# Ledger of designs, part 3: VH-VL binders against Mucin-19 (Muc19)

Target 1, 175 residues: Mucin-19 (Muc19), of Mus musculus (Mouse) (q6pze0r851to1025)
Amino acid sequence: STCHVYGEGHFRTFDGESYSFDGLCQYTFLEDYCGQENGTFRILIESVPCCENGLTCSRKVIVTFQDQNIILQDGKVTAVQTAESTDCRERSANLYSIHTVGLYLIVKLLNGIILIWDKYTKVSVILDPSWQNKVCGLCGNNNGDLKDDFTTRHSSVAAGALEFANSWKTSQECS

## First folded at step 1 (VH-VL)

Design g4 (framework fv_gatralimab)
Fold by ESMFold2-Fast, scan of step 1:
Structure g4 (fold): chain C 175 residues (1-175), chain A 123 residues (1-123), chain B 111 residues (1-111)
Amino acid sequence: as target 1 above (175 residues)
Amino acid sequence: EVQLVESGGGLVQPGGSLRLSCAASGFTFSGSAMNWVRQAPGKGLEWVGQIRSKANSYATHYAESVKGRFTISRDDSKNSLYLQMNSLKTEDTAVYYCTRPDYGDYLGYFDYWGQGTTVTVSS
Amino acid sequence: DIVMTQTPLSLSVTPGQPASISCKSSQSLVYSDGNTYLNWVLQKPGQSPQRLIYKVSNRDSGVPDRFSGSGSGTDFTLKISRVEAEDVGVYYCMQATQFYTFGQGTKLEIK
């Protein structure tokens, strides 16, 4: 199943709902926490305006996975340790792989999630079938039910895209 | 392929209780919302209620005619849907079907129906 | 709740003749995604209901070309161009825009 966002906030969820939302804050694009502490990853997005009357010219993507932050910004990828823990264990660090294919930057996570970025505004996520009905965020809940794709952070179904998208802000201090 | 098999119907007196079951196979039950629909003898189809998947916290919705008397539940480990019917009335006499929504681009349409189980409420 | 009203409630047709069933909703069935979730369901005598047409005009797998659905907003029609003996049954329109409500059904019989 594939979700994407492009341009001035044009979204298409995994279950096929299309909507528009061009917020300036940071939002949860996709995660498996869904209101609980037992999650394993988050993908966050943020629109980056340029010198064209505030039009979105790029999107910043942050992937939090296994105490790493993988940041997609300015056409490049940077991996940073998260602030949550010190990992004193010796581990093989093949948690993800990064490939450049033509104009696209591709991040493949060990958990079966593929992130594709055109280095500008388009961000796409491909899930393997094992992630059916285990995710939430702006990409929807991937449960095959279009009618509940506007499921908010608080497990209610929003009447419209604005209420839905605003429920997925990562900070209540941003407006 | 997809199968839905209802069971548990029977004869019950007014004011009594009965529990129906629906066994699902051939699809990922845990990811699906499930519905109950009934049909009184010689009458049309009436939606009874819905239970959503775990992603929607197993939220339930009911038709006004059964609200407060019927409870829908599910056991994803057994691929089973249940309808607990309490305070039964003669008006609840019907064939009860379990159904699922269409996942193939046409969400909201009941693409598979079970064979139904008959509930008769009579003294 | 959205109320669905069908006309006629019964129809007797000579084999090979056309049949038409109307379905009206109390409010628009257009969902926020731009789709209209109007479905036609057929119940043959002694059988479980089966999906016939979905999203106004799309025939389900195995449904012959003689069946067609049309309409928009609140006014919908199911047509059978040449009725055959196997088409006997009760036809229901169903909305899935706001949960689920059914029309009262149209019984189609052969003369």
Scores: ipSAE 0.000, ipTM 0.449, lowest interface PAE 18.9, mean pLDDT 80

Design g5 (framework fv_gatralimab)
Fold by ESMFold2-Fast, scan of step 1:
Order: structure tokens, then sequence, then C-alpha cells
Structure g5 (fold): chain C 175 residues (1-175), chain A 123 residues (1-123), chain B 111 residues (1-111)
């Protein structure tokens, strides 16, 4: 299954629900924490306005996975070590691979998640079938049921896209 | 065919500096981690340090014996690896080898070695 | 640093006879990714080191099948089933699970 966002906040979830939300804060696009501490990754998105009228001209993507932050910004990828491995002198694992196909930048994570970025506004995530019903965020819960695609950070079903998307803000300080 | 060619070695006095180069060809240099390894006369091999690829932000790691004195860098546009050696000691006298480490899709650490360049530190 | 200890430090072998080199590490070489990064490297007289074996038991392309590696954890062995004249040189084990370290080397000579 595939989830994407493009343009001025046009989303399509893994289960096929479409909605629009034009937020300028940082949001959880996809994660497996879902209210617990046992998560292994987060994919965060942030709209980058380039015009005075506030139109989104690109999206920044941050992937947090296995003690690394992988940042997709300004048409390029930067990886930053978040914390030392359990043994600080241990060889670093190859946790992801990067491919460029035409205008698209593709990041394949060791956990089976594929992230596709057009270096502008479009961000897509393809999940391995093993991730069914294990994820949450703006992409929905990947359970095959459209009815609960608006599941908030608080495990409730939102009545609309604004309530749903705002529940996935990473900071309450952002308006 | 993969080739690594070291250069820049020579005779230098204690406390001096040298910059070694390694020219790579026959593979996509920018994808690989690269290492420097040295061998003192009549002795075994000793790892000097490593530089990772752009995907890992060109992070560097050094053996304790050279930390603070040696710096590894690379120029992917020139397919070149460098070792800047400062505050040289007589114990740094060795043949210095450039070696290739792994990349995504190929897990062969230290699969190719250069010919080596000799550094002699003496008064 | 992980200390790598090789035994013996030298051996002389009649052509066609087997040879065995032991390599011991001061701590386990099992990486958190499930792999054991133990390599064997050969340095022939007057030449640069050359690849021989990776991940304990895998031969690099072009390495004769008379060479075999085995072991796990902290104890590793390189065996040559039938030593040939071209096998003369110094054999090093090395670990890449942590910052790389090498054994002292084992010099193989023909009688």
Amino acid sequence: as target 1 above (175 residues)
Amino acid sequence: EVQLVESGGGLVQPGGSLRLSCAASGFTFSDYYMNWVRQAPGKGLEWVGQIRSKAYSYTTHYAESVKGRFTISRDDSKNSLYLQMNSLKTEDTAVYYCTRDEWFGELYPFDYWGQGTTVTVSS
Amino acid sequence: DIVMTQTPLSLSVTPGQPASISCKSSQSLLHSDGKTYLNWVLQKPGQSPQRLIYEVSNRFSGVPDRFSGSGSGTDFTLKISRVEAEDVGVYYCMQGTHFPTFGQGTKLEIK
C-alpha cells in the first residue's frame, strides 16, 4: 500500500481516504509508536513556503530510524547520527539506501519502508505488507478500513480533516 | 577494474607534516567508505582511520594513536581520498595503504588495497 | 580496542601438506546486525595486502577452494588443505565489527 501528500496539502491515506489540510507546522506523516514507547521509526513532514502568499513550494522530510535522522531538504539528503550504537566503537549498520530516478529521490529503509520524494511538494510512502495495522499518523492506520482513517494521536476518530491533522502536530507551540 | 594509487610519501623530520593522496578508479568512489592502513617496517598492519560516504555525512573515525594529529578527507568529484598528517613522530614511519570498504549492496570490507606510499620520519 | 591474537606466528610447510592458522579475539565479533566481520588478508613478499576471506568463511572471487575459514564468537581458523608455493606470505586476521584491528600476522614458508 501507498500513501502520499502533494501540493497544498492534498493527502491520500493507505486505505484510500482523500482529504486536504494546509498546515505550516511539522506533522507526523507516519510512525509506529502510536502512543507507545516501543516504536522504531518516525517520518515527519513540514511545508516550506517560498512565496509571500504562503503557498507551499516544497516539503522537508525527516526520517528518524535506528539512532539516525535522515533529512530530505533543498533537493538533497543529509544523514545525522542521533545517538551512539550500543557499543560506541561498533561498525555502523547500513540502515537505508538512496536511489535517484528522474526527478524522484527514493529512500529504502531496512524495515521495508520505501519513501519517494520529488524534491518538491510530493512525498509518498510504500509499506511492506508486514506493516499492516501497525502504523499511524497523517497516512492513516493501514488496516484496510476507511472508517477509521482519521484516527488521532489520542486514538479517537476525528469528525474532520482539520481536527485529525492538528492532532499529529509535533509541537503545541506551532499555530 | 578497481585501482587505488597512493602518493605523497617521503622523508620528514619529527614534528613535520605530510599530506597523502589516494586516487581511485574503476568504481563509483562516492558510494564507498574508505580507510587508511599503515605498516611499520617489519611489523604488522595497523588501521589508521576511516571516512564514510556522503550518505553518512562524511563522518570520520581514527585510531587512538593518531587522533588529533591526522585528518582524513575526500573529494568525490576527483575520486580522491586524503590523509593530512601533522605533528609527525618517528613511530609514524610506515608504508601507508588506501583501502576500500563497503557500500550499500556490497559488503566486502577491505576488498581492494593500493600499492602503498612510504613515510619516513627521522632526524 | 579488540585485541586479535594469531597462532602460530610462523610455520614452515612441505608442499602439498595442510596448514592451519588460529585467530582469537578479546571479545565476540558478532555484530548487532547478526553478522561476524572477520576477514583474512594475505600479504605476499614485497606486495600489498590482498583480499582472501570475508565474514568468517566466504572466499573472495579468485581465491582457490583449498582456502577455508571457520569459527564463531572469539575463535577463528584459516585452513589451507594443500599448500602450494604461491601461498607463501604473511596471513592476517582482522575484525571489522568494531574499529578495525589486525592480528600480528602468521608467516607461511615452504620447506
Scores: ipSAE 0.014, ipTM 0.535, lowest interface PAE 7.3, mean pLDDT 83

Design g6 (framework fv_gatralimab)
Fold by ESMFold2-Fast, scan of step 1:
Structure g6 (fold): chain C 175 residues (1-175), chain A 125 residues (1-125), chain B 111 residues (1-111)
Amino acid sequence: as target 1 above (175 residues)
Amino acid sequence: EVQLVESGGGLVQPGGSLRLSCAASGFTFSDHYMNWVRQAPGKGLEWVGQTRNKANSYTTHYAESVKGRFTISRDDSKNSLYLQMNSLKTEDTAVYYCARVEYYGSGTYDYFDYWGQGTTVTVSS
Amino acid sequence: DIVMTQTPLSLSVTPGQPASISCKSSQSLVYSDGNTYLNWVLQKPGQSPQRLIYKVSNRDSGVPDRFSGSGSGTDFTLKISRVEAEDVGVYYCMQGTHWPTFGQGTKLEIK
């Protein structure tokens, strides 16, 4: 199953729900923490405005996996060691692989998650079936049921996309 | 042979501090993640925390019960692991073991193939 | 945290008889690399803990073949085919799929 976001905040969840939200804060796109400390990864997104009018020109993606932050920004990938570990285990040297195909940058994580970035606004994530009902965030919960795709950070079902997306902000200080 | 020898335990009053040491020999200490595990009198084993190796920037992680009070550090040049314990509580009374994480050559690890003898910490007035 | 639950908590066995200890985890211990990081640890009276089994069924060096581990997902078993006097102690299961957690321990005594 696949989830993506493109343009001015056009989302399609793993379970096939579509919605629009164009916030300027950092948001949890996908994670397996879901309110618990037992998570292994996070994928965060930020809209990068190109002009003073606030239009989205690109997206910055931050993947926290193992003891590394993998940052997708300005057409580049940068990996940096985190101060906090998001996983108790160290994998073999091949924690992830990067492949460039035309305009697309593809990051394959050792945990089976595939991230595809067009170096601009489009971000896609592909999960294998073993991740069914184990994730949360703006991509939904990947449980095969559309009626609870707007599950907030607080485990409630939002009435609309704005409430849903705002619950996945990483900081309440951002408006 | 692999050996881990803890020291520094003793009697301390509540609110006090104590520093434990673990001296390692018989292996390349700098390649291994190292952990502290404790056991209260008559109770089971409880993980305290971990330090990773130099390749992983000596990152540390702690059990919630000790987070903010205990600090793990290491000195690879001395083959030594340390546990700095601050704001000690009576509930911290335990035998403290250092334990090695097994390294499989490719960066993959498994827990606690070797344990030390333990050092006793008693927190009482 | 992943909760590890052992049964029984105490076991008394006549020498030469088999013993079996069950361990259940609150969530699957299969890691994304396909490995299951479930270990068994023995603590003999007055001694330090020692690992007997790693990754469900692999015996550590020097561990007698009468010890065997089995299981998958959330359900695991340690079996001793014929208990000997030197097997007295407390047996713990532990998981390393996330930050380490231990079962409550099972005390094995000789009748």
Scores: ipSAE 0.000, ipTM 0.460, lowest interface PAE 14.1, mean pLDDT 82

Design g7 (framework fv_gatralimab)
Fold by ESMFold2-Fast, scan of step 1:
Structure g7 (fold): chain C 175 residues (1-175), chain A 124 residues (1-124), chain B 111 residues (1-111)
Amino acid sequence: as target 1 above (175 residues)
Amino acid sequence: EVQLVESGGGLVQPGGSLRLSCAASGFTFSDHYMNWVRQAPGKGLEWVGQIRNKANSYTTHYAESVKGRFTISRDDSKNSLYLQMNSLKTEDTAVYYCARGSDILTGYYPFDYWGQGTTVTVSS
Amino acid sequence: DIVMTQTPLSLSVTPGQPASISCKSSQSLLYSDGKTYLNWVLQKPGQSPQRLIYEVSNRFSGVPDRFSGSGSGTDFTLKISRVEAEDVGVYYCMQSIQLPTFGQGTKLEIK
């Protein structure tokens, strides 16, 4: 299954719910923590406004996975390891790969998650079927049921898209 | 089709230095983590260290037995992996293999290809 | 550091008979991504090590179907259903959930 955001905050969740939300804060697009400490990844997004019209010109994407921060911004990717110690869990294989195909930048995570960015406003995530009902965030919970796609950070079902999306802000201090 | 060829082994005295090379062909070298593994005469396999790809900032990790003495580097433009060995000890005598870490396009296949090995003998 | 322990360390079988090699890890090799990072490597006499099995039970291309891997958590087994002369060598299990560590190796010989 696939989740998208494009343009002025047009979202389509994994379960097929569509909604609009055009916030300028940082939001959890997708994660598997879902209120617990046993998670393995986060994908965060924020809209970058145009200088001339104030419309969304691009989206910044931050992927946190296996002690790596992968930042997609200004048409390019920067990857930084967050842990320098070898006392953490380490693997001999590549944790992710990055490809440029036409206008798209593709990040493939070893856990079966594929992130596609058009270097502007469109961000798409494709999940391996093993992730069914294991994720949360602006993309929904991937459980095949549209009725609870507005599940907030606090495990309640929001009455509308604004309440839902605002629950996924990463900072209370952002307006 | 995938090929790894080690070179640079030889005889060196204790306290000496030696640099090993591994030439890769038949795949996109820059996408892969690369490993060095050694085998002392009549003994089992021992992982020596790894270097990650550019996406992981070329970070290196080492076995405790070689930490501080060995340095792994790579040159993606030449499809080459290197092992700089300093302050060599007699217990470093072994056949040294380079081995490929997997890439995400093929799945998780660590050590799916190995070189033929190059022999390092540390002796007076 | 994850310690990998193999039993037996040597095994002698009559051609056509099955062989079984056990591998135990000091901690679980199941990662949060749902995968188990246990691999098997074979080294034939006088040759470089070669790939055999990845993720517990998946055979690499070219590995005969008489080889099978199984197990979960900390206990793993490599089985050869019908040993042939070309199977002689040392078999190593290897974990890759942390920095790689190998078992001691199990030497398989023909009677």
Scores: ipSAE 0.000, ipTM 0.465, lowest interface PAE 17.7, mean pLDDT 80

Design g8 (framework fv_gatralimab)
Fold by ESMFold2-Fast, scan of step 1:
Structure g8 (fold): chain C 175 residues (1-175), chain A 124 residues (1-124), chain B 111 residues (1-111)
Amino acid sequence: as target 1 above (175 residues)
Amino acid sequence: EVQLVESGGGLVQPGGSLRLSCAASGFTFSNYYMNWVRQAPGKGLEWVGQIRNKANSYTTHYAESVKGRFTISRDDSKNSLYLQMNSLKTEDTAVYYCAREDSYGLGYYYMDVWGQGTTVTVSS
Amino acid sequence: DIVMTQTPLSLSVTPGQPASISCKSSQSLVYSDGNTYLNWVLQKPGQSPQRLIYKVSNRDSGVPDRFSGSGSGTDFTLKISRVEAEDVGVYYCMQALQTPTFGQGTKLEIK
């Protein structure tokens, strides 16, 4: 299944729910932590405004996987070791691969997650079937049931998109 | 525990062909990029080529000196890496090493586990 | 191709004395991620190559702290603060910014 966001906050979840939310903070697009400590990855998004008009010109994507941050920004991909890891060992394994296909930049993670970025506002994530009912965030919970696609960070079901999306902010300091 | 064992080396005449194998054990072979590196007698190390994993569509890259003559392939079901060498030249005489790539991070070929090597001699 | 040049090509050291090996690249090894893709590899006599240092200064697991790497841009140095008999071998610098290229190798011997 596929989830995407494009333009000024047009989302479509894995289970097929569509909504609009044009927030200016950093948000959890997809993760498998879902309130627990046993998660393995996070995908975070931020809208990058252009000029004085406040329109979203691009999205910055941050993938946290193992002890790496993979950052998609300004048409480029960079990988940075996270500060949480004090281990001097390089984690072996090709944790991810990067391909350029036409105007798209594709990141494939070893865990079966495919991230597609148009280098601007469109971000898409494709999950293999093993991720059914194991994820949460702005992309929904991938459980095949539309009625709980607005599951908040606090495990409640939001009445609307604004409440839902605001629950996935990574920092309360951001308004 | 983690091991790479090369085989298939030998003596061949110029213009001949030879196929090298590398048997991997002790790790999930299918997840890793693999490299071939060679060393001519009394000389330094020279990278030969790379094959990526399934997530990277098994793409291959070659040193200019071997491009068009050598082909790297792999069989993940057998935990095996191969180097098909065609149109061999005397300059291809070397010990050939199989090496696992720790490709953690962008744009590098950091090889963390090396095999014992297999000797290829090209002479008339 | 990025050309890697090592000096000296051979080095004889009395045990306990320091050793220093220089490596120069024909172009900067800095990538847009802020990392410098310069590695050091050791080949002991009759053995397969083994990695020592990655990204200029990071020691691989099990590598003694008497080994240190430094440098930036195009100029790099590997230092051994107190050479021991087990350090004998050929040291190679390797760039990993593009398709890999190695220096000529520096042979370290004990006097």
Scores: ipSAE 0.000, ipTM 0.454, lowest interface PAE 17.1, mean pLDDT 80

Design g9 (framework fv_gatralimab)
Fold by ESMFold2-Fast, scan of step 1:
Parts: structure tokens; C-alpha cells; sequence
Structure g9 (fold): chain C 175 residues (1-175), chain A 123 residues (1-123), chain B 111 residues (1-111)
């Protein structure tokens, strides 16, 4: 299954729902925490304006995975170790791989998740069937049922895209 | 550098079977959707089918003209793509190319093509 | 399937002169993601196909700037501003918005 966001906030979820939302805050694009403590990753997105009109020029992507923040920004990838990590030996393990094909930058995580970035506004994430019904966020829940793709952070089904997307802000202090 | 090399073409009689291979190098083969495209003598290009990557359960799709007769498979450990052709007809005579898809799940753009292998179906 | 129609089917050009090939699709090629997946592919005599243009107007790496693509929706054009001897071959338009389909091909020859 594949989920996309591109341009001025055009989304297509894993289950095939399309919607538009062009927020200026940081949002959970995809995670497996879903209100529980047993999660393993988060993918966060932010729109980056290019002019005074506020049109989206690019997206910043932050992947939090096994004590690392992998940041996709300004056409490049930066990996930052979290303050929690103290084991230098285990940090040498290959937790992800990065490669460039044509205009795309591809990040493959050890857990099988593939993230594709065009270095500008388009972000895609590919999940294998083992992730069915284990994820949440702006990409939907990947359960094969279109009716609940607008499942909010609070486990309710939103009436529309605005309510749905706003529930996935990482900080409620951002308007 | 990306390279795709087809092999396995040859002469086969109508109703026969043949298996084509495509050897990939210079990129992470397992990430990409892979395609077969053919070209009959003096004719244009025709898409034959596609196989997706492991993240999409190796799902396959076929052109109507080959459904039920052709099967696409892959072996990511060998960086190889295959086309099993059964119940061959004279109209299957063509040069067969493998082609790589760059845009995963969003489109069917072919950014690299192989050199082709010739299949001739005649008595 | 989407039908792709090219005109002309053959074209003979004096070196240094411009050439133009048109491609028309039976349906809009705008994908739900907002992109238009129209490619131009060149097959030189005895060689495999190679991509020249992707997403209507983007040149592939190594493709000379004398090649340009334009168009939207269902009507697309490939232009060569100054044809050179090395440009001989068959040009195909291809759509990748739905299951892939190709135009009939346009054979470009030098006078």
C-alpha cells in the first residue's frame, strides 16, 4: 500500500481516500504508536512556504526510529542521534539505507517501511501487508476500509478533512 | 550505472512455452516495480505486464492480450525478473524488453529499458 | 485503455531545421496526484528505447536542450529546435497515468 502527499496539501491515504489540507504546523504523517506506548516509529511532516503568499515550496520530513531522527530538508538527509542513546557500539548498526534514483530520494527503514521524497513537496510512504491495521496518522489506518480513514488522534471518525488533519498536529499550541 | 539485460529468447512453435529472464544491476532491484514491454517486427511498443515490489506483495498486472498465458515473477536475491510465456501464438513474436518503474505506486514511468531479447513463434 | 495518437507518422527534415511531433490522448492524463505522466521515448535504429522527456516537459539527464516538451490535459507536443543527424529514429509518446500505453510512433529521417 502507498500513501502520498504533494503540492498544496493533496493527500491520498493507504485505503484510497483523497483529501486536501494545507496546514502550517507539524503533523503526524504516519506512526504505529496510535495512542499506545508500544510504537516503534513516527514520520512527521511540515510544509515550508516559499514566498509571502504562503504557497508550499517543499516539505520537511522527520523520521523518528530507534533513537534517531532522520531529517529530510533542503534537498538532503541529516541523521541526528537522540540524547537518550548512550550505546556507541549499537549505533554502528544499519538502521536505514538512503539512495537516490533520478529526482527521488529514498529512505528504507530496517522495519520494511520505504519513504520516497522528490526533494520538494511530494512525500510517499510504502507499507507491506504486515503493517495492515497497525498504523495511524494523516495516511489513514491501512485497514482496507475507506469509511474510517478519517480516524482522529482521539480514536473517533471525523466528519471532514479539516477536523481529521487538525487532530494529528503534534502540538495543539500551533494554530 | 543502471543495466537491464534480457535473455532466454528463441524460436518456439505455436502452443509452446518459453521463459525470459532480465538481470538487473547498478541499483537496488528489490525496491522497484518491474515491467515487460514488447515490440513486434516493424510495429510499435506494447506493455505486457508489471510486478510490484515486496512492500506491495509482489502483485502482478497484465495486458488483456496475455492474461492467463503469461506469468511475471521475480527473485530479489538474484536481482532477476522473469516472464513465463505459455500457449504462445504467432502474434506473440516480438522483441521483449524489461523496464524499470521509478514512481512507486503513483504512476508507470519507465526510466530505464533493457536491450531486448527476441522471441519468434512459428512452425 | 487510453489511446495515444501521434501525428505525423513520418517526418523528413533538413539538418538544422526544426521538427514538431504531436500526441493526443483519448482521456486526460492528469493523475490524482496533480502530475501529468506523459513521456517521450526515442528508439534509434537497432537500439533499445530510451526516455527523453518525462512529466510533459522535463528532460532526462544528458538530453540536449534542443528537445522540449509541452502540453496539458490531452494535447502534447515534442519539439526539436535544430535537428541533427544523431536525432534519427522513432519517437513515441507514452502515458503512465493509467496502465501504460504508447502512440504509434513517428519516424524521423534526415533529407
Amino acid sequence: as target 1 above (175 residues)
Amino acid sequence: EVQLVESGGGLVQPGGSLRLSCAASGFTFSDHYMNWVRQAPGKGLEWVGQIRNKANSYTTHYAESVKGRFTISRDDSKNSLYLQMNSLKTEDTAVYYCARTLDYGGSYEFDYWGQGTTVTVSS
Amino acid sequence: DIVMTQTPLSLSVTPGQPASISCKSSQSLVHSDGNTYLNWVLQKPGQSPQRLIYKVSNRDSGVPDRFSGSGSGTDFTLKISRVEAEDVGVYYCMQGTHWPTFGQGTKLEIK
Scores: ipSAE 0.000, ipTM 0.447, lowest interface PAE 19.2, mean pLDDT 80

Design n10 (framework fv_necitumumab)
Fold by ESMFold2-Fast, scan of step 1:
Structure n10 (fold): chain C 175 residues (1-175), chain A 122 residues (1-122), chain B 107 residues (1-107)
Amino acid sequence: as target 1 above (175 residues)
Amino acid sequence: QVQLQESGPGLVKPSQTLSLTCTVSGGSISSGDYYWSWIRQPPGKGLEWIGYIYYSGSTDYNPSLKSRVTMSVDTSKNQFSLKVNSVTAADTAVYYCARETVTTFYYGMDVWGQGTLVTVSS
Amino acid sequence: EIVMTQSPATLSLSPGERATLSCRASQSVSSYLAWYQQKPGQAPRLLIYGASNRATGIPARFSGSGSGTDFTLTISSLEPEDFAVYYCQQYGSSPYTFGGGTKAEIK
């Protein structure tokens, strides 16, 4: 399955729902926590504006996987590790791979998730089919049913895109 | 051009383990661009998907077979393998290995091996 | 979990005729549907992916359409080499499932 966001907040979920939302805060694009503490990854997005007019010039992507935060920003990838042990350093060497193909930067996570970034506004995520019905966020729940695409952080179905997207905001304060 | 080739025994006795290997040539199995799948076809019947493996070792199996199936990947030999435990006559089929692209869209299975017939009998 | 039903089971036509093959899913698979051609003694060959996109090297006479649960493969004018078994396959949900096949045979 594939989910996309591009331009001024044009989204398409894994289950094929399209909607528009151009928020200025940080939002959960995809995660497997889904209201619980037992998750293994998060993909967060932020719009980076052009000047004072609020147009989105690029997107910052933050991937939290295992003990690492992988940050995609300003056309670059930066990995930040929070663990101190030798075992964590050994695992970090094989947790993901990064490739540049044409205009795209591709991050492949060992858990079957592929993230594609055009270094500007377009972010795509491709899931291994084993992630069927195990994820949530702005990309939807990947369960093959469009009726559930607007599932909020609180496990309810939103009436519209604004309510849905705002439920996935990660911080109380943003500017 | 990428080519896939199945290999393994053509005859397996009931209750034993069926073991097949797919050799990939003309391309690397260590690529995150592809899933590597096994599909089978009993004589005169349709196609049944068995499962796939990613180069990292991540797998997904058909639930109807999950208790009996194991896949593995050997990147040093550019191969991936299928084991089916406790076989019966119902496992008699032509077994195919295939490649599926996962970079932009889930494409169909665009490269297939020739298939290998496995007969389960004593 | 998702059952794919193909119809008809057998399609008897002459060269030059239009062939229309149907594939139905028991629940929505969006556009995650592929069509394969299989000739006797050969592995399946990918024709169409994503419901409507022709695979590399596939002649223009083959086209796919549909989304959700109802899909069609059309061969605008049958050539002798097109008489084969055709399978649809969904890959929108695990496990991947195939239809039972439609055999296109010479009248």
Scores: ipSAE 0.005, ipTM 0.468, lowest interface PAE 15.9, mean pLDDT 81

Design n2 (framework fv_necitumumab)
Fold by ESMFold2-Fast, scan of step 1:
Structure n2 (fold): chain C 175 residues (1-175), chain A 123 residues (1-123), chain B 107 residues (1-107)
Amino acid sequence: as target 1 above (175 residues)
Amino acid sequence: QVQLQESGPGLVKPSQTLSLTCTVSGGSISSGGYYWSWIRQPPGKGLEWIGYIYYSGSTDYNPSLKSRVTMSVDTSKNQFSLKVNSVTAADTAVYYCARVDFWSGYPNYFDYWGQGTLVTVSS
Amino acid sequence: EIVMTQSPATLSLSPGERATLSCRASQSVSSYLAWYQQKPGQAPRLLIYDASNRATGIPARFSGSGSGTDFTLTISSLEPEDFAVYYCQQYNNWPYTFGGGTKAEIK
């Protein structure tokens, strides 16, 4: 199953729901916390506006997985460990891999998640089948049911895209 | 060419907090390709890495200093700062700010350095 | 932490001679090693990164080699401005560590 966002906030969830949302805050694109404290990863996105007109020129993607923060920004991938550690490069060789295929940058995580970035606005995530009904965020819950893809951070079903997307802001101070 | 310039007090009393600022010119601190670091050198001795910061606020500190060190970034002023708490004579050193090359997933080497600022801890 | 050991501590040579500086890591750092030059009263300057790549603007007489635990900085023919302290630094493991330095001085 695949979820993606592109352009001025055109989203398609894992279960096939399409919607538009052009927010300027940081949002949870995908995670497995889903209101609990026992999660293992987060994928966060934020739009980077063009100086001249405010249009989205690219998306910044932040992946938190194990003790790594992987940042996709300015056509590059950068990573830093979040925990105190002495073996940055050696550990990461086994936890994820990075590939460039044509215009795309691909990050494969050991947990079966594949992240694809065109280095601009398009971000896609492909999930291993083992992740069915274990995720939440702007990509939906990957449970095979379109009716509840607008599941908010509070486990309610939103009536519309604006309510849904705003529930996945990472900061209450951003509007 | 990128230039870095340290600023702060030349003298700090024992037990006080040392505060230094690095001003970056000729390049943006908000670039995703770089981290920003502090390195120090006690008189007549070698180099000791203190820590680095990404413009998002993400930091890593040398474990020997982690309990006493805080870094912050001000992207609007193109600056980043260092605070060292509870200083002693052992903190007397030339403090350098530097840019860290950051690509292929990791902070790497220090490609541009400031001129350094001497900080003496004395009463 | 990885301990970086540089040898010799002091290298006494004449202008025109070849200088060979050694840097050893207590554990493998692959090729993630940089060399810096520091002149008296000045900030360090990057010479070599990834063990063997010359930084922008660095003269061809400077070359780096090695991988794993053993690294060498070579200056093929010393010029007067090359008499300085040289530091190696590993960036394979956190925390980043520097060698103790090698001082190249005029004989």
Scores: ipSAE 0.000, ipTM 0.462, lowest interface PAE 17.6, mean pLDDT 81

